# Designs tried in a protein design chat: VHH binders against a5wdp0. Part 21

Target 1, 213 residues: a5wdp0
Amino acid sequence: MNKHNKSADALSLYLVTDSALCADKGLIETVLAAIDGGVTLVQLRDKHASDEALYTTACELKEAIAGRVPLVINDKVQIAHKAKLDGAHIGQGDLSVKQARNILGHDAWLGLSINTLAQLQQTHHHHLDLLDYVGLGPVFATATKQDHAEPIGLEGLSTLSKASVLPTVAIGGINHANARQVYQTGCHGIAVVSAICAADDPKQAAELLIAQR
Short names: E, the ipSAE of ESMFold2; O, the ipSAE of OpenDDE; V2, 0.75 times the mean of E and O plus 0.25 times the DockQ between their complexes.

## First folded at step 21 (VHH; framework vhh_7sr4_2)

Design t1 (at its last look DockQ between E and O 0.54; V2 from the best seeds 0.57)
Fold by ESMFold2, look of step 21:
Structure t1 (fold): chain B 213 residues (1-213), chain A 122 residues (1-122)
Amino acid sequence: as target 1 above (213 residues)
Amino acid sequence: EVKLVESGGGLVQPGGSLRLSCAASGFTFREYRMAWYRQTPGKQRDLVADIYRGGYTKYGDSVKGRFTISRDNTKNTVYLQMNSLKPEDTAVYYCTAIDYDEWEGKTYGDYWGQGTQVTVSS
């Protein structure tokens, strides 16, 4: 599990950050405690931060993590490159997979969000050699009835995971109450935000989550 | 402040096509789920099409196969291609930006444009 060897085991407990949720304890303290508790990969995400603020945070977080686990960034591939992060995760509507890989280089982590079997099949056909993993979801969603979005659920996650030739991380609404069922679908890992970022004890929260694997 | 400006509405004959655009402004566009809704007088707004950050799309039953939603994050723009238009498609069409967090699976709020009139009549 180092920068040059990208193991699916790094997806086991995938922390996605949120600076606002970490405010009481601090982002860096939360991340380091979570790594001590069993987090295997950290994604820097702050969807409302300026690029300048995000770059500064990326550099600080990279220094604090000190190579203990991979550090990737959400969407901002150029920031990952400039800050020498371990990689990035992108969505379908941002940079193309080819452009992202070109910026990051061959050794960096690159993941892609997948919501449907059709997207997975297109990814296999066009981008398989350029990606290290796929994020599958949303598994669960809390939405009003006016929100016509439907989560893929555990059955959808299982179907996509079994169809994927790439390692899989489950995304969306995952917490201590449902993590065991998510792992039981056969995905390689789970991604969480508030389950750790909002926890009073991030180390313990991570321990309780990874124990469900 | 999120600002949504629809364009491309107008009068078309049945069977015709029309392309709506929605220009958005702000730094959070790529994190938002985008949608088109429509409303006829005296009725609730109905979902026409959704597009998520990851490219997943959903459509209302009456437009499936005829309408296509797409997005361009580099231009902060959402599109609705409407083909095989019917008189029943006559409505005000609204662009919507939904603060959806795919990683948490939660919706935190939404923003609405002013709407653009689409009229399909012989």
Scores: ipSAE 0.527, ipTM 0.838, lowest interface PAE 1.6, mean pLDDT 88
Fold by OpenDDE, look of step 21:
Structure t1 (fold): chain B 213 residues (1-213), chain A 122 residues (1-122)
Amino acid sequence: as target 1 above (213 residues)
Amino acid sequence: EVKLVESGGGLVQPGGSLRLSCAASGFTFREYRMAWYRQTPGKQRDLVADIYRGGYTKYGDSVKGRFTISRDNTKNTVYLQMNSLKPEDTAVYYCTAIDYDEWEGKTYGDYWGQGTQVTVSS
């Protein structure tokens, strides 16, 4: 019963919410302004909220968005189902893709984070018919220790995006300074957090990002 | 106060097994990526095994098929089952908790245990 077209264009400007960053202006207000600015998909994310609080927020946000763009939730597939959201995004190991799809149903959006080519190949082999898009990243990392995994960078993103048979959204450290380069890799969209959530003008922030496409 | 306490290290013969545990406190364990690293004197610290919040695991090439990392969020504990141990596995093993946001590409911090010595020798 998903009324949104699951095209790659829907991933063009992917907003991931941050409750702390949105606190001053309000989460709902920030999201709506961002949509006015050109956001094409919204992911509700709150690392600190209880499931009950997250459910309430999900319902309120869904109502406010009023079907303008798809609303998905990060990781909490059961809340997506209960709140009748448009879908969910899961990370590696959060929940099996099959289990997530069974909970959401066949019409819901389901995205999966991909970090390596091996993961992408595995996904193609086992879950191609169960996913609607993949998040590729992290593209950029602000601070890493030498013993930590390195970001994939623009070159890595280009490689993964070209290899992907699913629509792709770039994840990790994306902002106004690097969005154009990310779009140029062939990735269908960019996911941003602070670039919009922490902006003085979320609408303008979104406009400036999507203009780089 | 954040605390990571490793246990289970010791002396073992080649081909033997050890199970390391790392008990965590002072932070929301389930929100952190956990990992085991090892270090020998004069060398850099190397990743042994990594486990994401949701349970996805990654291993160093040298330990694949022999080591298994797991976590119990109800006990705030991460484990490293080490089988078929080799002399080359001798090192101080460190548990670490990593506060990483993949959407922002940021590590906000990491915590480390004191380390536990693993010695594989005949």
Scores: ipSAE 0.629, ipTM 0.928, lowest interface PAE 0.6, mean pLDDT 93
ESMFold2 (binder alone), look of step 21: mean pLDDT 84; pTM 0.839

Design t2 (at its last look DockQ between E and O 0.62; V2 from the best seeds 0.59)
Fold by ESMFold2, look of step 21:
Structure t2 (fold): chain B 213 residues (1-213), chain A 122 residues (1-122)
Amino acid sequence: as target 1 above (213 residues)
Amino acid sequence: EVKLVESGGGLVQPGGSLRLSCAASGFTFREYRMAWYRQTPGKQRDLVADIYKGGWTKYGDSVKGRFTISRDNTKNTVYLQMNSLKPEDTAVYYCTAIDYDEWEGKIYGDYWGQGTQVTVSS
């Protein structure tokens, strides 16, 4: 059961976890410190964990957060349901928005990744009533070979943000050096991974990020 | 073992069409970004087309409107439909699988096929 209203303010500083990046301090310690610093929503993501391990982590993280902010999971909608998380975020393609909403129920958070204006338009026409927000990106991207990385950039983000009727969170390559520029495009929030997960002081990292809004 | 096997190359006249296929195995195909690159002798490889996990696509400027990348996650296969072919499209075409983290905006690595020759000449 979702206990939080689904306000765009919850997107202000959106933490996406990475258990490997948190290994030295611990996932729970990192997330709680980040919430103390101003994180407004947490997405559980662990690219390498089994579903069983993810479920265990989801339950532990839910208990530790204790309702302070919404907790969603990346892609694994069934785990969100089983662990009674606040919702999920899904990408284009595999699990449909309709299927995800059916599993999660009416009150849960559901977000969708958007990379192009065409995808946004399709979302508005077909799924608007099923989603709470969209993730827009990747805004920035880096690679060992730049040919593989072609982000939408700040101009692409601004175009999508202005076109969206749903609340927006910017995703992809966001950190302290660029967060202010990202907020200035008019998106409702920013999503970060290593800017907090790999920080020596996650609380301070979160404070410095949200101060740029 | 990761395998990417391209097929569908050949000789074609200017204005003609070809469809390249790339059969993938040894990794979770639906989780990877896929791409086609091409290379002429003595030059660097150039991006032809790119398709993300969710079906989003990007194209090199010289092929926009003529080429279409697509994927079939049930067959672990990525395709390149090449229409209105020009002599400048002559190259070895390579299939690529890219380990991409959209939330970090970072690429961790890639895999490459052996390539398939496309030759456009009268």
Scores: ipSAE 0.573, ipTM 0.853, lowest interface PAE 1.3, mean pLDDT 89
Fold by OpenDDE, look of step 21:
Structure t2 (fold): chain B 213 residues (1-213), chain A 122 residues (1-122)
Amino acid sequence: as target 1 above (213 residues)
Amino acid sequence: EVKLVESGGGLVQPGGSLRLSCAASGFTFREYRMAWYRQTPGKQRDLVADIYKGGWTKYGDSVKGRFTISRDNTKNTVYLQMNSLKPEDTAVYYCTAIDYDEWEGKIYGDYWGQGTQVTVSS
């Protein structure tokens, strides 16, 4: 596999996989098409798969991608290590940043989800040397009937993105209709799921998204 | 079958503490956002506390600093530690599991418990 530069540009079009959405075309086929379309980083995510199945998929996907773009895994840091993936993305309540870094090693990609300015500030104080990027969001969310947590919106994203000293990728509800606005906030990249995974043409879908940058 | 069972409610004096538990079964607990809501007769159900899959928490303004939500994925249980209770905290407390995708920003569904009564009175 090619060694990847940990630049902000690598976050430009961040694909998060969904096995159910990719089932018709195939996960690997969808990812490869998306890469052809301009995806710059791939995150393997499957909330329904066993760890064993996820490991197998990780290995197959890694081989298929063949070092074209970084491949990280959502939450499952041990699988990233075992499968020798490029890195992992973790949330606030998952493994600590330090623990994750220890498992992955110095050269691996490590991303952290950030939801608030306070979390970002805490991250700056304690984890700057251990993280490669932060995911900011959710930017958008489906309206709920209950008093659920509100998304940060474009304004919130702009605030967090400008405050961040780490490369940033926007997370949550991003698609072809809002990608341009997200890019305009100063965020380095966008993470998408169904916009590509559920597209009839994943390559074209990716092309249309990255063109909005 | 999805099941949420609340426990730990009861009568307590002002300034007292209670710990609510919600035992979940019938779904992949670790993949769900969990929350506590409360409702009084004739009023709408209000958010008390949220805990996301990734552990991020959010609280209603009236309970900040007094209540703490936590989860144990090994036990499929979400907890609500309630300290410094006030009469205004009297309500039926409901546990809910929310199928929320952080990356899509979508809720695909939710499940609710039957609720547990919390009464704060001198």
Scores: ipSAE 0.598, ipTM 0.912, lowest interface PAE 0.6, mean pLDDT 92
ESMFold2 (binder alone), look of step 21: mean pLDDT 84; pTM 0.838

Design t3 (at its last look DockQ between E and O 0.76; V2 from the best seeds 0.66)
Fold by OpenDDE, look of step 21:
Structure t3 (fold): chain B 213 residues (1-213), chain A 122 residues (1-122)
Amino acid sequence: as target 1 above (213 residues)
Amino acid sequence: EVKLVESGGGLVQPGGSLRLSCAASGFTFREYRMAWYRQTPGKQRDLVADIYKGGYTKYGDSVKGRFTISRDNTKNTVYLQMNSLKPEDTAVYYCTAIDWDEWEGKTYGDYWGQGTQVTVSS
């Protein structure tokens, strides 16, 4: 496997997979096409798969990507370790950052979702040496009928991205219509799901997104 | 069939405590964001507390420091520990399961319980 530099540029176009959206074209085919289009990092995510199925998919995807870009997994740190993936991304409360790092080892990618400035500050204070990047969001969210949590918006993203001493990737509702504005906040990268996974041409979709940087 | 069943409500004096429970069935509980809302007659339903699948919690301003939301994925249950109750906390409390995707910033659906009455009165 190729050793990847843990630079901010690696976060430029962050693809988060969705097995359901990729079903017609195939997950592997979609990912490879997206990489051809400019995806710089891939996160394997499947909300419905068993751990066994996810492991199998992880191995297949890893082989297919063949070290072209880093492959991380959402939340399932043990699977990342077992499948020898490049790393994992965890949310608040899933695992402690320290526990995740211990499982993955010191060379693996470890990302953490951040939702507030307070969380970012805490992260800087306690986990700066254990993390490789932070996901900031959700930037955008579909309006709900109830008093659900509000997204941080572009202004919030700008504030967090400027405050962060770690590389940053924007998370939540990012697509071709808003990618440019997200990049303009100073965030190093954007994470997308349906913008690529549901595209008729994943390669072109990726090209159009990265071109907005 | 999706089912959310609240319990633990009742009458309590100011300063007292209650613990609400919501038992969930019919969906993959661990993948859902769970929340408690409350509503009084003639008013809108307000968020009391949220707990994401990863355990991250959010609270309404009026209940911060007094209420605690938690979840047990092994029991498919979400809890609301309510301490230092005030008369203004009187409401019907509803449990909700939210199909939330943070990466897409989308809610794909939600389910609601029937609600449980909490009355704080001397």
Scores: ipSAE 0.610, ipTM 0.920, lowest interface PAE 0.6, mean pLDDT 93
Fold by ESMFold2, look of step 21:
Structure t3 (fold): chain B 213 residues (1-213), chain A 122 residues (1-122)
Amino acid sequence: as target 1 above (213 residues)
Amino acid sequence: EVKLVESGGGLVQPGGSLRLSCAASGFTFREYRMAWYRQTPGKQRDLVADIYKGGYTKYGDSVKGRFTISRDNTKNTVYLQMNSLKPEDTAVYYCTAIDWDEWEGKTYGDYWGQGTQVTVSS
């Protein structure tokens, strides 16, 4: 089993999948084209799939990527273990950081979503040696009638990025129009979904994003 | 179909307590951000309490320290424990489910219950 270098450079252009957005071109075709264009890490995400379907997709995607970049899964740490993926990303949800690390083992990637400075400080105090990176956000959000979103903005991202002792990936609303500003805050990378998954040409979309670093 | 059913409202004396429940169905409950809003006649709906899928909670200033939001993902239910009630808390209380995608910074939908009346009077 090969393992990727857990360098912060792997966060440079972080693709999060969305099976529905990829349906017309195909998930695997989209991911491989995006890797050709400069994606440095792939997160498999499909919150609506059954665990059985997600496991099958994880195995197929792992085989197709063939070790070119790390492949992690969103939330489903046991699937990452069973499919021998490179790791997982978790939120502030039901599975604790310690539980996730115990399942994944020492070598796997493990990332955690951080929305506030308080969460970052708690992470530094309690989980620092269990994590490889943190995801900071959401940086941007689309306006709604009831403003349910609470974006941290570029100022919030800059504050969290500079406070973090772990490598950082920015998340939330990132696309071609704002990626340069996001990189300029000092985070190690950006995470995107529709900017690549919904693009007519995922390779070109990835090329244009990474060029803004 | 998404369904949110509030219960537990009623008439209570100042200083009293109520516990609201919201039973949810038709979506993957643990993946949703849940909230309680309230509305008095002629006013906009105000956020009372918010609970993210990760467990982070947020409260409106006027209820902080008196109200507690919680969720039970095994029962697909969100709760609002309301203590030290005041006449100003009189309102229709709505349960809200928010399909929030932090990776995209988007809300893909928000769903609202029909509301439950809470009345605080002597």
Scores: ipSAE 0.635, ipTM 0.865, lowest interface PAE 1.1, mean pLDDT 90
ESMFold2 (binder alone), look of step 21: mean pLDDT 82; pTM 0.821

Design t4 (at its last look DockQ between E and O 0.72; V2 from the best seeds 0.64)
Fold by ESMFold2, look of step 21:
Structure t4 (fold): chain B 213 residues (1-213), chain A 122 residues (1-122)
Amino acid sequence: as target 1 above (213 residues)
Amino acid sequence: EVKLVESGGGLVQPGGSLRLSCAASGFTFREYRMAWYRQTPGKQRDLVADIWKGGYTKYGDSVKGRFTISRDNTKNTVYLQMNSLKPEDTAVYYCTAIDYDEWEGKTYGDYWGQGTQVTVSS
């Protein structure tokens, strides 16, 4: 069963963790301060950690959060199940939506990354009853000389947000300088990493971000 | 030790097809954005196609509709299917693995193969 109502408001300020960026203050301290500042949902992510280390961190973080906000995990649906997290977020290439829902159960949070209108339409047609929200992006991206990939931008985000039947969280390159513009597209929330994880004061960083809503 | 090994290049007639493969090892393949770039002598490298772990694909304007990028995470391999080849597609094609963080929208660095020659002529 869910510990929280699965409201779109939970997407308002969506923190994605990065253990390296949190190292000086500590991951748990950063997350708890950010929740105090207005973070509404936490995603555990560490793309280089072993599954064993990630499971341990998931359990510690779950205990520390103590149900104040939903805690989901990036990609590792089996870990969400084992650690009894509130859910998971997956990408288009990792697990099918059906497989993830089967592992998580009916009431857990499940989100899916969407990069194009075609993917959104496929989601509406095939997966609508299996998902709680979609992540739309990447909104912004910094590129090297050797990287010509382009983000969807604010225009792309606005198009996808208006088309989506599911609640939306904007993903990719979001920080204090652009958060207001992102909220103005009509998405239900924003996802951030370094804007909070690398901040000297994660509570204040979260306060300043949510105030832009 | 990161290793990217391209194969499938060669000489082909205009209108023909080739399928490039890139076998990867030494890093967590499924976590990386994979891409193909190409370079003609005297010119800068151009993005041909990329594919992110979340399934997002992007193509250069000159190859849209003719080329298809795909990946197989169980084989640690990325592919480029090249159809309707033109003489202007002649280039060295490089497989790349890009340390991209989609949640930050930031590229931290790239790994590159040595390239495979594709020649569209005769």
Scores: ipSAE 0.596, ipTM 0.861, lowest interface PAE 1.2, mean pLDDT 89
Fold by OpenDDE, look of step 21:
Structure t4 (fold): chain B 213 residues (1-213), chain A 122 residues (1-122)
Amino acid sequence: as target 1 above (213 residues)
Amino acid sequence: EVKLVESGGGLVQPGGSLRLSCAASGFTFREYRMAWYRQTPGKQRDLVADIWKGGYTKYGDSVKGRFTISRDNTKNTVYLQMNSLKPEDTAVYYCTAIDYDEWEGKTYGDYWGQGTQVTVSS
């Protein structure tokens, strides 16, 4: 049973954790400070951790957050289920939306990354009742080769956010310098990583981001 | 040690097909964005096809509808199916692994293969 309201406002300031960036201050301490600063949803993400370590961290983080905001996990739907997290976020190449929903149950948060209008339309057609929100991006690319695939940019984000019938969170390269512009596209929320995780003051960092909404 | 080894290149007539393979080792393949680039002598290296971790694909304009990029994470291999080949497709084709974080929108590094020659000629 999910006690959180699955509203678009819950996506306002979406924190994606990075264990390496949070190492100095501590992951839990950083997350809690960020929540104090206005983070409305937390996604546990660790690219290097084993599933066992991730499970342990998930449990500890869940306990620490104590229901203040929803806690979801990136990709690892089974861990979300086992640790009784609030939900999960999956990408296009991960588990199918149907499979993820079956594992999580009908009350859990389930988010899906979207990169194109075609993907969004497909999602609307096939998975509208199975998803709670979509992540749109990557919006920005801060360090890429010139000839690499381009991010969707603010214009692309605006197009997708307006087309979406699901709540939307912007993903990719979002920070204090561009958050306001992202919010202005109509996207309901922004997902940030280093903007908070690498901040000297995660609480203040969060406050400054949410203030741009 | 990171290693990318291209194969499948060669000589083919216009209208023909080739399938390139790139076998990767020495890094967590599934976490990387993979791409094919091509280069001719004296010109810049151009993107041919890109496949993200999530399977999203992007193609250069000149190869859209003719080339298909795919990946098999169980084999740590990325493929490039090239159909309806043209003389203009003649180049050295390079496989690259890109350490890209979609949440941060950052590339932290890349690795390159030695390249494989594709020649389209009658």
Scores: ipSAE 0.644, ipTM 0.928, lowest interface PAE 0.6, mean pLDDT 93
ESMFold2 (binder alone), look of step 21: mean pLDDT 82; pTM 0.812

## First folded at step 23 (VHH; framework vhh_7sr4_2)

Design w1 (at its last look DockQ between E and O 0.81; V2 from the best seeds 0.67)
Fold by ESMFold2, look of step 23:
Structure w1 (fold): chain B 213 residues (1-213), chain A 122 residues (1-122)
Amino acid sequence: as target 1 above (213 residues)
Amino acid sequence: EVKLVESGGGLVQPGGSLRLSCAASGFTFREYRMAWYRQTPGKQRDLVADIYKKGYTKYGDSVKGRFTISRDNTKNTVYLQMNSLKPEDTAVYYCTAIDWDEWEGKTYGDYWGQGTQVTVSS
């Protein structure tokens, strides 16, 4: 892929996997159904897998997707390179943006999580030419027993989206009940996990989400 | 069994320093967001400092610039360096492990230590 092929439209419906939520239906089956339903980009994420298992899954998923949508990996940039995935998404405090780009090459997707305006400003000043998109959030959040949540809300999302010179994908707590409101803030896409991974019918779940764009 | 053990509390003079430690076991430490909270008698707990699995940190307004949170994933330990201590920092300090998923915007659960007392004598 070259930079001219990396359209912001690929962010429209961004699936982040969760192997535990997919266990009964199967990860690959869930992803393929979701792509059939309108998912435009897939991020492989499994926080509990060994590197060996994650590499194996990345290769199987890449083969199954067969180039229909971009496949990126969460955090594990070396695995993206080794498995020849379409790119990676990294967070604050991970491998530096420059190191990640050097490993992935010029044409791969590279995204960065942004939680604050200060982080966005630092990104614009230091990393703008190295990234293809930013993930903005968490837009919504819930807490169990104690308030650990730090959501930016719809107004925070709108503020960051308008300030960003890079394409934006909204992350955090997005589902069928709020997706239209999220799209209405002007972000280029939404990221979902359980809204698709835990759905009885992942294809239909994806259809209902993308219809809200 | 999940276990969080705080240490390093004590009595200090205003302007002094303390370093708190929290040793963790019974869960996959590197995948958890860790935090320090504090509580004075009869009041709710308030956030002191927060550190994500990837190293991003957040601080309560009253401690920003004075306290530093850090983690060592090889030792399953989170630290709180407290400098320029004030009488209002007197509290029981709790270590917390949080199963936080930014992509879902959801906390799936949390664990709390027993607490360690910090007293700034004034």
Scores: ipSAE 0.617, ipTM 0.877, lowest interface PAE 1.1, mean pLDDT 90
Fold by OpenDDE, look of step 23:
Structure w1 (fold): chain B 213 residues (1-213), chain A 122 residues (1-122)
Amino acid sequence: as target 1 above (213 residues)
Amino acid sequence: EVKLVESGGGLVQPGGSLRLSCAASGFTFREYRMAWYRQTPGKQRDLVADIYKKGYTKYGDSVKGRFTISRDNTKNTVYLQMNSLKPEDTAVYYCTAIDWDEWEGKTYGDYWGQGTQVTVSS
């Protein structure tokens, strides 16, 4: 397995998959096209798949990517280990960072979602040596009357990015219209879903995003 | 069919405690953010507590330190432990399941229970 450099540049264009959005073109085909367009890291995510189905997809996707870019999985650390993926991304309150690291081993990618400065500070204090990067967000969020998820915005992203001693990837509502502004905050990379997965041309979509860096 | 059923509400004296439960069915519970809201007649529904799919919690300012939200994914249930109750906590409490996508910053949908009445009075 090609050992990828765990540098900030690897986070430049972070693709998070959506099986539903990729259904017409195919998940693997979409991911490969996106990599051709400049995607630098892929996260397998499927909210509706069983663990067995997810494992199968993980293996197929890993084979297809063929070591071109790191492949991580959202939340499912055990699947990452079993399928020998490059790593995993976890959120707050799930498996502890320590537990995740123990499962994945020393060389695997491990990312953590960060929503607040307090979380970032706690992470620096307790988990600095166990993580490879942090996801900061959501940067943008659709406000609903029922959902009080407060996006951090560009200013919040700038603050967190500057405060972070780990490589950073911006998370949440990022697309072609706002990618440039996100890059300008100092964040090392952007994570996107529909901007690529729902595009008619995933390669071109990726090219247009990375060009904004 | 999606169903959220609240229980545990009732009448309690100031300073007392209640524990609300919300039993969920008909959807993949572990993938949803769960929250408790409360509403009084003629007023807007306000967030009481929020728990992400992975367990991160957020509280309204008025209940911070007194209320605790938790979830058991094996039972498809979310709980609200309410301590040191005050008359101003009197409301109908609603459980909601929110399909939140952190990577898109988008809510795709939500489900609501019928609510349970909590009355704090001497």
Scores: ipSAE 0.620, ipTM 0.927, lowest interface PAE 0.6, mean pLDDT 92
ESMFold2 (binder alone), look of step 23: mean pLDDT 83; pTM 0.826

